# VH-VL binders against Probable transcription termination protein NusA (nusA): the designs that were tried, part 17

Target 1, 139 residues: Probable transcription termination protein NusA (nusA), of Halococcus morrhuae (Micrococcus morrhuae) (p15738)
Amino acid sequence: MRVTLSDTALRHIALFEDVTGASAVDCLVDDDRVCFLVATGEMSDAIGPDGTTVEQVEERLDKRVSLVENADTAELFVANALAPAVVHNVTISENASTVAYAEVDRADTGVAIGRDGETIETARRLAERQFDIDDIELA
Key: E = the ipSAE of ESMFold2; O = the ipSAE of OpenDDE; V2 = 0.75 times the mean of E and O plus 0.25 times the DockQ between their complexes.

## First folded at step 4 (VH-VL; framework fv_remtolumab_arm2)

Design b7 (from a5 with heavy chain I54Y D59R, light chain S52D H89Q S93D L94T W96Y; at its last look DockQ between E and O 0.89; V2 from the best seeds 0.81)
Fold by OpenDDE, look of step 4:
Structure b7 (fold): chain C 139 residues (1-139), chain A 118 residues (1-118), chain B 107 residues (1-107)
Amino acid sequence: as target 1 above (139 residues)
Amino acid sequence: EVQLVQSGAEVKKPGSSVKVSCKASGGTFSRYAIGWVRQAPGQGLEWMGGIIPYLGRARYAQKFQGRVTITADESTTTAYMELSGLTSDDTAVYYCARDYYGSGFDYWGQGTTVTVSS
Amino acid sequence: EIVLTQSPDFQSVTPKEKVTITCRASQRIGSYLHWYQQKPDQPPKLLIKYADQSISGVPSRFSGSGSGTDFTLTINGLEAEDAGTYYCQQSYDTPYTFGPGTKVDIK
């Protein structure tokens, strides 16, 4: 699914790509944070040595930055979006709504949720945009 | 090499409209934004608006909202800027310029002089 | 809209001298600030993008710095060909806006 990006998202993606050399296929913009959906295989470039590259992006945007690596399948996408939480399995249930059930290590539940729920919320937002997933549930 | 070539000088009467064209060549067109910037004699630069051709999405400065229309034809890789209700205050050189979503205007047209006089 | 101011408005400089031009934004714009050079009867030319990023083909004597609200363009060793008007421009948000310009003449 191809998403129409806002002007702000396009401007942030342009800056991100200029700084990192990596491509971003989506961008979620909030007041104090930005999440980039990094093209598959380009996460290392986006992060850079010891995180120095993504830190430069944060500095130039003057916002917190999170990165999610894109994937070809919904299952892998959800797993990537919940990183660094260890996800053992993802099952997509398609009924009246499409729900992804992610089996996460018990010890990593908090990681998957993230501070103030930011990780799981970001994952849900991206999954909806990219794969028409209506919800992500941790199992 | 990327080039932007604009239409020729215009002399217009007050109240009329002018449409300036900007032909892009030597690179991609649809994935870049084309902006329009004008400069009155002896004055600074003023952004009027821009368009992202592949989206057909145009944005305008509030000052020109309702009076300016920016369009793009991907098949001919040409952008257009139409300004209506011309007054002497619209006398200026009008530039088209390429912008990759806020990365700066890296290529510019040669400018089109529009003179509005009675 | 975001308002940009520049300082100075004008300066006459002897060749080989250092030139400093400042640009201030009415609000924080991160690094979304670009510099242009314009010579008479020519369109502007992009010199620096994103506050401090060099542009291919632009002499190394041109450099930019700053972030947030305060930005600086520096010409280390002005050449005669550098005479012109310099503009800052923000792309943080629409409408894009330019500074009023700084005219640099050669003594």
Scores: ipSAE 0.916, ipTM 0.959, lowest interface PAE 0.5, mean pLDDT 96
Fold by ESMFold2, look of step 4:
Structure b7 (fold): chain C 139 residues (1-139), chain A 118 residues (1-118), chain B 107 residues (1-107)
Amino acid sequence: as target 1 above (139 residues)
Amino acid sequence: EVQLVQSGAEVKKPGSSVKVSCKASGGTFSRYAIGWVRQAPGQGLEWMGGIIPYLGRARYAQKFQGRVTITADESTTTAYMELSGLTSDDTAVYYCARDYYGSGFDYWGQGTTVTVSS
Amino acid sequence: EIVLTQSPDFQSVTPKEKVTITCRASQRIGSYLHWYQQKPDQPPKLLIKYADQSISGVPSRFSGSGSGTDFTLTINGLEAEDAGTYYCQQSYDTPYTFGPGTKVDIK
């Protein structure tokens, strides 16, 4: 599903693709951070050896960068968006609203939430944009 | 061979409008933004606005908002810039230039001289 | 609106010597800074994109550096054909803006 990209998102995607050689499908832009939704199979190119390529993107954007790998199914997408947390299963409930229930390893609950909730907030935003998922809940 | 060819020079009266065309050839028109940059005699460069043709998304510098209309016609691979309410301060060379989402203007038209005088 | 300043305004340089032009932005713009050369009666020509990336067909004597707010264009070994006016331009945010220009003459 195609999403609407802001002018700033388009500029950041162009720089990202120029630096990494990887493709971005979506881009979330905040004042101090950017998240790229990376085309399936291209995360290694985006990250680079020991993270040096994504660090170069951060330097050139002058913003913190996070990466999420795109996926064809909602379940895999949600699991990817919570990486590096270990996700055992994702169940999609489609009643009055669509909610993804992610079963994360108990040791990784903090990782799935992220600093100040940034990881789960980013996952929720991407899941809503790409799959019309209204919320993600950790089981 | 990417080329941008602009319409010819114009002489205008104060209060009138001018419409400059920019014909693109030798590349993928829709994938690139077309920006408009002007240069008054002996002065520097000033970005006026631009358009991403396949999105129909035009953006304008606030200084020109309300006076400038930028459009594109994908079937003829031509972009247009119309500036209304002309004054003598609008006398300048007007350039169109190709831009890929802020990566720098890599190809420029030859420029269109617009002279506003009574 | 992001303001760019350039230094020097004017520079007269002996052929084969090094030219250094600086550009300063009024806020941090990452690497969204590009350099152009303009000769009399011609449109500008892109020399460097994203602060330091070379452009195919531009002589290797042209290089760029910097990030954030302070940027430098270097011409290492000036040639007579390099006389002209040099502009920096930011694309971090709209409106895109240009520096005021640096005129380079051959002594």
Scores: ipSAE 0.648, ipTM 0.870, lowest interface PAE 1.6, mean pLDDT 92
ESMFold2 (binder alone), look of step 4: mean pLDDT 94; pTM 0.956

Design b8 (from c8 with heavy chain D59R, light chain S52D S93D; at its last look DockQ between E and O 0.23; V2 from the best seeds 0.00; counts 0 for: pae O 5.2 > 2)
Fold by ESMFold2, look of step 4:
Structure b8 (fold): chain C 139 residues (1-139), chain A 118 residues (1-118), chain B 107 residues (1-107)
Amino acid sequence: as target 1 above (139 residues)
Amino acid sequence: EVQLVQSGAEVKKPGSSVKVSCKASGYTFSRYAIGWVRQAPGQGLEWMGYIIPILGRARYAQKFQGRVTITADESTTTAYMELSGLTSDDTAVYYCARDYYGSGFDYWGQGTTVTVSS
Amino acid sequence: EIVLTQSPDFQSVTPKEKVTITCRASQRIGSYLHWYQQKPDQPPKLLIKYADQSISGVPSRFSGSGSGTDFTLTINGLEAEDAGTYYCHQSYDTPWTFGPGTKVDIK
């Protein structure tokens, strides 16, 4: 599905691809951070040895960077967006709204939420943009 | 191989408009933005705006907002910049230049001299 | 809007010497800074992109450094053909802006 990218997002994607050699299919731009949705199978190129490539991107953008790996199905996509939290299962419920229920390892609930809720909110934004999922609930 | 060829010099009266063309060749036209930069005699470079042809999206420097229109025609691989309400301060060489989302202007047209005089 | 300043305004330089041109941004712009050379009656030519990345076909004597607000273009071993005006350009936010230029002449 096509998403609308701001001029700033397009600019950051171009720099990201120049530095990493990986492709980004989406980019969320906030005041203090940027999240790239990385093409399936290209996360290692984006991260680089010991994280050095993504650190270069952070330095050049002068912003914190997070990466989410794209996926072909909504279920795998939601699991990827909550990484590194262990997700045992994802169920999509379609009623008045479309909700993904992610069964997260009890020890990883905090990881799935992320600091200040950044991980779960990023996951929700990407899931809505890419799969028309209205919400993600941690089961 | 990449070339940007601009239309010829123009002499214009104050209050009129000018439309400069920029014919692109040697690359996939829609995948790159075209920016417009002008240079008054003896002065530096001034960015006017750009267009992203595949998105039909144009952006303008606020100084030129309302006076400039930047368009692109995919079928002829040509970008255009139209500046209205000309004054003598608009006397300059106008360049088009290719841009990949802010990575720097890697190819430039030859420039079009626009002289505004009465 | 982001203001770029350059120093010096003008340099007269003996061939084979090192030339240093600085560009300062009014706010942090990461590495969204590019350098151009313009010779008389010619369009500008891109020398360095993203602060320090080389461009194919540009002599290796040209290099860039810096990030954030302070950037430097270095010509290591000036040649006669390098005379011209040098501009920095930021693409961090619109309106994109250029520095006022640094003219380099051969002594």
Scores: ipSAE 0.816, ipTM 0.913, lowest interface PAE 0.7, mean pLDDT 94
Fold by OpenDDE, look of step 4:
Structure b8 (fold): chain C 139 residues (1-139), chain A 118 residues (1-118), chain B 107 residues (1-107)
Amino acid sequence: as target 1 above (139 residues)
Amino acid sequence: EVQLVQSGAEVKKPGSSVKVSCKASGYTFSRYAIGWVRQAPGQGLEWMGYIIPILGRARYAQKFQGRVTITADESTTTAYMELSGLTSDDTAVYYCARDYYGSGFDYWGQGTTVTVSS
Amino acid sequence: EIVLTQSPDFQSVTPKEKVTITCRASQRIGSYLHWYQQKPDQPPKLLIKYADQSISGVPSRFSGSGSGTDFTLTINGLEAEDAGTYYCHQSYDTPWTFGPGTKVDIK
């Protein structure tokens, strides 16, 4: 699913692609952080050796950078978005709203939520944009 | 040294078109956007659009959409701004300027005066 | 579009005095706000980027602050050569827009 990218997102993606050589299909820009949705299979290129490539992006943007790998299915997408938390299963419920239920390893619940909820919030934002998922719930 | 050198002054008739060039040097052309900003006599600054050479993508202000074309030639490190359907309201100094992904226009051309008169 | 307003429109200042210029955005733009100085018959000159980041070659008496919707350019000790018009500019989203400008004269 293609989304309309803001000018800010496009410029960040351009910089990201210039630095990493990897493609980004989406970008969430906040005041202190940026999240790039990396094309499927290109996460290693985005990160680079020992994270040196993504660090270059952080330096140039002067913001914290997080990466999420894109996926063809909503289930895998949600799992990728909650990484590095171990996700055992993802179930998509389509009723009045579309909700993804992610079974996360109990030990990784905090990881899935992230600092101040940043990880799960980013996952929700991306899932809404990419797969029309209205909410992500940890199960 | 970073330089942006624009083409000379233009005098045009209403309804005609003008194409202003901006020769860039002293930096990696493809990695910086070139924006175009105009300024009517005694007025403020007005953004027209910009192009990111490495992407070959330009964005335009809605006001000029369909009437302005911004291009970039990486082989000559030159950006162009073409404005058609000129009226007296288009009389202004037109500037090209360098921008690094929205970090502000840090280098500017000397400006090109375009005068539209019957 | 994002509309930028500036205050004041004009001010005449005695040398060495402090000058404060404000810029307000019609919506939140984070720190994507830049300041320029323009002198007659010259292109604008970038003074401050991203609200408060200094530019190489710009005197330290120029500083910027603010985030979100309200921004301020400060000149600590105005010099004679600082006469000109000052513009704020947002690059948060297209169309990029400029403030109407603040003209600063020297008494």
Scores: ipSAE 0.020, ipTM 0.673, lowest interface PAE 5.2, mean pLDDT 93
ESMFold2 (binder alone), look of step 4: mean pLDDT 94; pTM 0.957

## First folded at step 5 (VH-VL; framework fv_remtolumab_arm2)

Design d1 (from b3 with heavy chain R57T; at its last look DockQ between E and O 0.95; V2 from the best seeds 0.86)
Fold by ESMFold2, look of step 5:
Order: C-alpha cells, then sequence, then structure tokens
Structure d1 (fold): chain C 139 residues (1-139), chain A 118 residues (1-118), chain B 107 residues (1-107)
C-alpha cells in the first residue's frame, strides 16, 4: 500500500466495496465529504445505473461522495481527477518541484475547479498521495 | 470453515491479570479485525477493543484504557486479550469476534468465563 | 460515545406472528448498524449488517430497515427457535457500542 489509511477510511472503503462491488485504493475523509479512488475500470460499477449506486453510498455514509478513477501514470491520473472536465493534455514538470500542468478545455475550467474549489483540491491531494506531485496548475 | 477457539475458563483473585487467547482458523487472519466483547452475568454486550493484525494496531474503549492489552501473532493466527487489575466487576464471559472493518462481527469465539473472587 | 437504545425491553409473542424491535442512536450513524441474536449460553450471531443487508444462512424472515438514527429489526413469522435476546450494534465510530438488548419469548 503506497499511502496509510486511517481506521475511518478503512471502514468507509469496506462499506463502499460492499455497496458497489467496486474496489477503492484510497479514501479521503473530511467532515462532510468522502472521496474514493476507484480501481481502474470499475467506475461504472461504482456509479451504477443513473448514479443510483453512488447515491446509495452517500445515503449509507450520510456524507457527500466523489469518485476518482485510478490510473497507472501521473498524466492520466491527473486527467481522471479533474473529470468530467475535458483535459486535452497533462505535462509533468520536475524542476524545483513536481508540477502537473493540465490543459483543460476553456469551457470546463469551472468544472475542473469545482464547487468551492473542491475538485481541484481533491485532485491535488490525491496526486500528492499517489504520485508525489506537489501541485496541479490549469493551463 | 471459519472458526475462533478461545482458551478455557479462569478463576482469578482480585488485583491479578488474565490473558485470554483466540485461535483463528479457516480464513485469512490478517484481513480482519479481532474484537473483544464481554458480557457480565445477566447483562448486555460491552465492546472492549480490537486489533488490526496486519498493522499491529490496537484500539481500546476508554473505560479499559491502561488495563487492557490486545495483541496478535500472525504466525499462529492467534489474538490475545490481557486485562489487569481485576476486580469482581470484571467477572464476565469474554468473547473474541471477527470483523471486516465495521461490517459486523460475523464469527465469534465460544466465550471464556472469567470469575474474579477472593 | 454513541448511545444505542432499544424498544421494547421484552416481548412475549405467539408463534407465526410478527416481531418488531427498534434501535435508536444518539447521533446519526448512517447505515453503520448491525443486528445480533443471542440464545442462552451461546455467543451472539450476526443477523443483519449495515442496517438492512441479509447474511448467508440467516432465514429470510429476518429483515432490517432504517438509517441515520432510527432502525428496526423485523421477524416476519416468529418460530420457536427465534426465542432469545436481540442486540443492535453500531460501527460508525469508536468505541463500538451495543444496545441494551430485547428479550423475545415464545408465548
Amino acid sequence: as target 1 above (139 residues)
Amino acid sequence: EVQLVQSGAEVKKPGSSVKVSCKASGGTFSRYNIGWVRQAPGQGLEWMGYIIPILGTARYAQKFQGRVTITADESTTTAYMELSGLTSDDTAVYYCARDYYGSGFDYWGQGTTVTVSS
Amino acid sequence: EIVLTQSPDFQSVTPKEKVTITCRASQRIGSYLHWYQQKPDQPPKLLIKYADQSISGVPSRFSGSGSGTDFTLTINGLEAEDAGTYYCHQSYDLPYTFGPGTKVDIK
């Protein structure tokens, strides 16, 4: 395991897997929100028909839920973390720090940032945990 | 099949300690928490704590903090609970039980009766 | 810590009738609520996990419902073998806690 999971994260992952049948490889737990890093190829199981499965997870946790699909490369991972924003390209720069530059469709900048910046902040947290990326910049 | 087998009944003097073993078989020991739950005569169930064997991390109910130690030996698939400073209030049946990260205790040991008497 | 209460404390029920047991939590716990049956001199047995999910090998007459703070265990068509004490248990937060139990006897 690349990151350390808290007792609470482990309990939420167990519930998530029980409800969805999908696997989660990481879980960010906040007071009112939970984000699951879903195993590659399992997003449709996690979301379910018309979003009904992820809605059940939200009801059972009594918290808002977001999902990010895992990926094997940093570039694809960052693009996935900004979904559903259209990301044309991601470039990883390793100078003084490691920064991902995501070329997001101009129409989707707001989607990539998300409500109160929640999407971009979640993306940054996961990218740091999984790939040691120091920051994500929208280009 | 999954089975949890506990050590035998004990009679202890006040102020002493008891150590109860819980041998797991028929499953993946390291994937499950092993919890300890006690039941005084005629009373309900009381959670004492658990251990996550793969992490070696134990958590305790505050009531027992400082008196209870829960350990596990993965090579023998055995968990242990030690309770010190015994009083007559500790007379109870002590159960170990398996739990997959809060999904409920799906398998229980047979129970170990501990009697604390002068 | 999260306090669970149960109602009723005791009920005596004619075979084949419906039994309803309630569990109330002192705060919201989502669906992190489980039900157990305990017969005299035996360990508890898990009946329902996560408020309403069935357990393999448990008769279908046992069902659970509820979320948040109010939960119900229902036995649809009580049988003689169902006599015992029923406990709810929350795993939302540590320490885990149990309700005080509901004793069910056959009339």
Scores: ipSAE 0.754, ipTM 0.893, lowest interface PAE 1.0, mean pLDDT 93
Fold by OpenDDE, look of step 5:
Structure d1 (fold): chain C 139 residues (1-139), chain A 118 residues (1-118), chain B 107 residues (1-107)
Amino acid sequence: as target 1 above (139 residues)
Amino acid sequence: EVQLVQSGAEVKKPGSSVKVSCKASGGTFSRYNIGWVRQAPGQGLEWMGYIIPILGTARYAQKFQGRVTITADESTTTAYMELSGLTSDDTAVYYCARDYYGSGFDYWGQGTTVTVSS
Amino acid sequence: EIVLTQSPDFQSVTPKEKVTITCRASQRIGSYLHWYQQKPDQPPKLLIKYADQSISGVPSRFSGSGSGTDFTLTINGLEAEDAGTYYCHQSYDLPYTFGPGTKVDIK
């Protein structure tokens, strides 16, 4: 699925790639935060030793940065997007709408939701863009 | 080696249009944006706009909106800047330059002198 | 638009001296600030990108620093060939804008 990126997103991806050496295939830009969808297998590069690399990105963007690792399957993608919450299973239901049901460790429900719902919202936005998932529900 | 080669100098009458070309070689044309920057005699640099060739999407400075058109031909790896309604204030050297999505203009054309006079 | 200012407008420097040029942005732009050198009858040349990132082929005597609104270009040991006008440039937001330039002459 091809996603059209805004000019701002493209500029942020360019900076991200320059700083981290990792590739980003998507970028969500909000007023105070940016989320990069990191190419599969390149998350460690994006984070860097003890998070020092992603911190550099934050400093250079002057915004909070979150990272989500891309995946080939919708199930794994949703699990990655809800990280660091432990996701035991993801089921994709395709009816009138496509809904991903994520079985999250009970202790990590708050983590999956994130501060002010940022994690789950970001996951939903990315899942929609990348996999045409209409909603993500925590189970 | 990456090169941007622009078309030759132009002398234009007020009210006319000018179209400057910028031929890129030595790199991946579609990977970068092509921006246009002009410089009036003895003055600083002024960004006019850029195009993302792979998307065919151009952005313009508000000052030139409606008067400038930036296009790109991927098959010939050539970008174009057309400026209409020329006045003497448009007399300047016009540069095309390559930019990887805001990472700075790393390669520049040699410039095209456009002189507008009655 | 984001307005860039530079200081000084002009300076005449003896070879081997340290040159410092400042650029200030009207708003915070993170590190989306680049530096160019332009010599007479030549196009600008990229010296530094993203405030402090070196460019291949540019002498190591050129360095950049800063973030947010205040940026600095430093030439450690000016060479005669470094005479020209230096511009800062922001790519944080559209429209892209340039500083007014700093002319550096050699004594």
Scores: ipSAE 0.913, ipTM 0.959, lowest interface PAE 0.5, mean pLDDT 96
ESMFold2 (binder alone), look of step 5: mean pLDDT 93; pTM 0.955

Design d2 (from b3 with heavy chain R57K; at its last look DockQ between E and O 0.97; V2 from the best seeds 0.85)
Fold by OpenDDE, look of step 5:
Structure d2 (fold): chain C 139 residues (1-139), chain A 118 residues (1-118), chain B 107 residues (1-107)
Amino acid sequence: as target 1 above (139 residues)
Amino acid sequence: EVQLVQSGAEVKKPGSSVKVSCKASGGTFSRYNIGWVRQAPGQGLEWMGYIIPILGKARYAQKFQGRVTITADESTTTAYMELSGLTSDDTAVYYCARDYYGSGFDYWGQGTTVTVSS
Amino acid sequence: EIVLTQSPDFQSVTPKEKVTITCRASQRIGSYLHWYQQKPDQPPKLLIKYADQSISGVPSRFSGSGSGTDFTLTINGLEAEDAGTYYCHQSYDLPYTFGPGTKVDIK
C-alpha cells in the first residue's frame, strides 16, 4: 500500500532523516505535533542516546515529536503504535470493516490511549494508512 | 557530479510565453525536487515554484499562479518552466535548482536570461 | 507568506575580519533556514542548511546559528574570495522565500 505524503510531511521527513540518519516511511503532521513512522529496525537511531536525537528533531521542527516503528504485519504494527503500552496480543477481524483488537495490559490502558487520546488516535491514523485498518479497539 | 544545465537566453515580446529547460545529470532525478528561482537585474531572489518529478506535482508561488507551469520529464531528467503573459517585469535571470524536500537548493543551473522588450 | 529580513544591507570588510549577517523570520520556522552566497554573474551557492549544518566543500570559516525567528551567518576570517551577496532562505512553508540579501565587499 502506497501512501501519498503531503509536501509538509515530506519536508519534515527530510529534516528527520537529516538529523537522525533514520528513515521515515510516513509522517502525520498536526498543528503542535508530528509523528514519524520509523523504518523497521531504525528506532534506536531515531531516538538516539537518551532521546537526544529525537529531541533535536523536536527543536528543529519546533513541534512535539512522537515515533512509531514500522512493522511488516498489522498485528505487530498495532502493537508498535501503542508503545510503550504492553500489548499481549493483537487480533485482526475482517468483516464489513477491518478492526484490530489489541489486548493491552490493564495497567497500561492509559498509556495506550495517551495524553488526550493522542497515542490511540495516532495509531488509528497510521493503521488506516498503512494497513487499511478501519479501527483499533483496546481489549 | 551533479549538474543542471539550462537552455539559452531568450528575448521575448510582451504578451508572449517563454519555456526554459533544465537538464539534470549526475544524480537521481526523481529523488529531488526541481525549483525555479528568478532574479531581476540588481534584485534579490524570488521563488517561483517547484516540481516533485516522481509525483508529477508542482507547487507555485501565488504571484505566478495561473501564469507559470512547471513540468518534468523523468525519461530525459529534464525540468521545464513555462511563463506566459510576459511583461517587462519578467525580465530576469531564471534559475533551476535541486532541492531535497526543503533541505536547501544544493545545485543550481547556470541561469537563463529572459529579456522582455517591445 | 513568511517574510525574511536581513541585517545589515551592506558591509565593507577588511580581509581576515569576522563577518556577521543576521536573518529574521516573520514567524517561527524552526531550523528551516538556509544560507546562500552569490557572486556576480553566478548562481547562488548553498553555504549552510537547516540553520547550522555544514555543506560539503564549503570552507569551515562559514558557520550558521539560530532557531525560531533569529538566525546568524558568520564568516570567521573573511577571505577576498568571499565578496558577494548573501541570502537567507526559508523552506518551512510555501511559498519559499528569500531574504533581501546582504552585500559584502572587501576593503
Scores: ipSAE 0.883, ipTM 0.943, lowest interface PAE 0.5, mean pLDDT 96
Fold by ESMFold2, look of step 5:
Structure d2 (fold): chain C 139 residues (1-139), chain A 118 residues (1-118), chain B 107 residues (1-107)
Amino acid sequence: as target 1 above (139 residues)
Amino acid sequence: EVQLVQSGAEVKKPGSSVKVSCKASGGTFSRYNIGWVRQAPGQGLEWMGYIIPILGKARYAQKFQGRVTITADESTTTAYMELSGLTSDDTAVYYCARDYYGSGFDYWGQGTTVTVSS
Amino acid sequence: EIVLTQSPDFQSVTPKEKVTITCRASQRIGSYLHWYQQKPDQPPKLLIKYADQSISGVPSRFSGSGSGTDFTLTINGLEAEDAGTYYCHQSYDLPYTFGPGTKVDIK
């Protein structure tokens, strides 16, 4: 799917790519945080040894950074967006709306939601932009 | 070899318009933004705006909004800046410059002198 | 609109000495700060991008540092060819803005 990137998102992606050598497919920009959708297979380059590369990106942007690995299917994409929570299965339901039902390990429901719901909110935004998924439910 | 070549110097009357061209060669035109920066005699650098050719998206500094139009022609790898309603305060050297999404202007045109006089 | 200030406005420096130029932003801009050199009747030339990153073909005596609001360009061992005006430029937010410039002369 094709998404529209703001001028700010384009600038942040350029800096991200310059610092990490990894490619970003999408970028969500908020007041105090940025999330990069990292090209499949490039998460280790983006994170760097002991997280030092992504920490450098945070310092250079002056914002918190989170990373989600891109995926070719909606199911894997939703699972990646909820990482590091363990996701056993994702089912896509297409009725009047499209909803992803993610079966998350019971011990990881808090991780999948994240502080103040940031992880699940970010996952919902990315899934909507990339796959036209209207919602994600933890089942 | 990356190169930006601008159109020649212009002398204009107050109230008229000027259109400066910027021909890019030696690189991928649509990968880079083309920005326009001017410099009045003895003064510093002033950013006017840019265009993202692949998106057809132009952005302008507020000071120039409504007076400036920045366009690009991908087939000729040429960007244009048109400034209307000229006054003597618009007398300056006008530069085009290449930028990769805010990473700094790595190549500059030679500059186009625009003189606005009665 | 983000205002950049530079210090000093002018300095005259003996060859081989260290030159320090500062740039301060009116708000935090992360590392979205770039440095240029301009000689008379020439376009500006990019020296440093993203506060501290080197540019291929620029002499190693030029270096940059800083983040947030305070940035420094350093010329370690000034040479005669380095005379000119130095500008900082922010690309954090639109409109892009430049500092007013610092003129460096050789003694």
Scores: ipSAE 0.741, ipTM 0.899, lowest interface PAE 1.3, mean pLDDT 93
ESMFold2 (binder alone), look of step 5: mean pLDDT 93; pTM 0.953

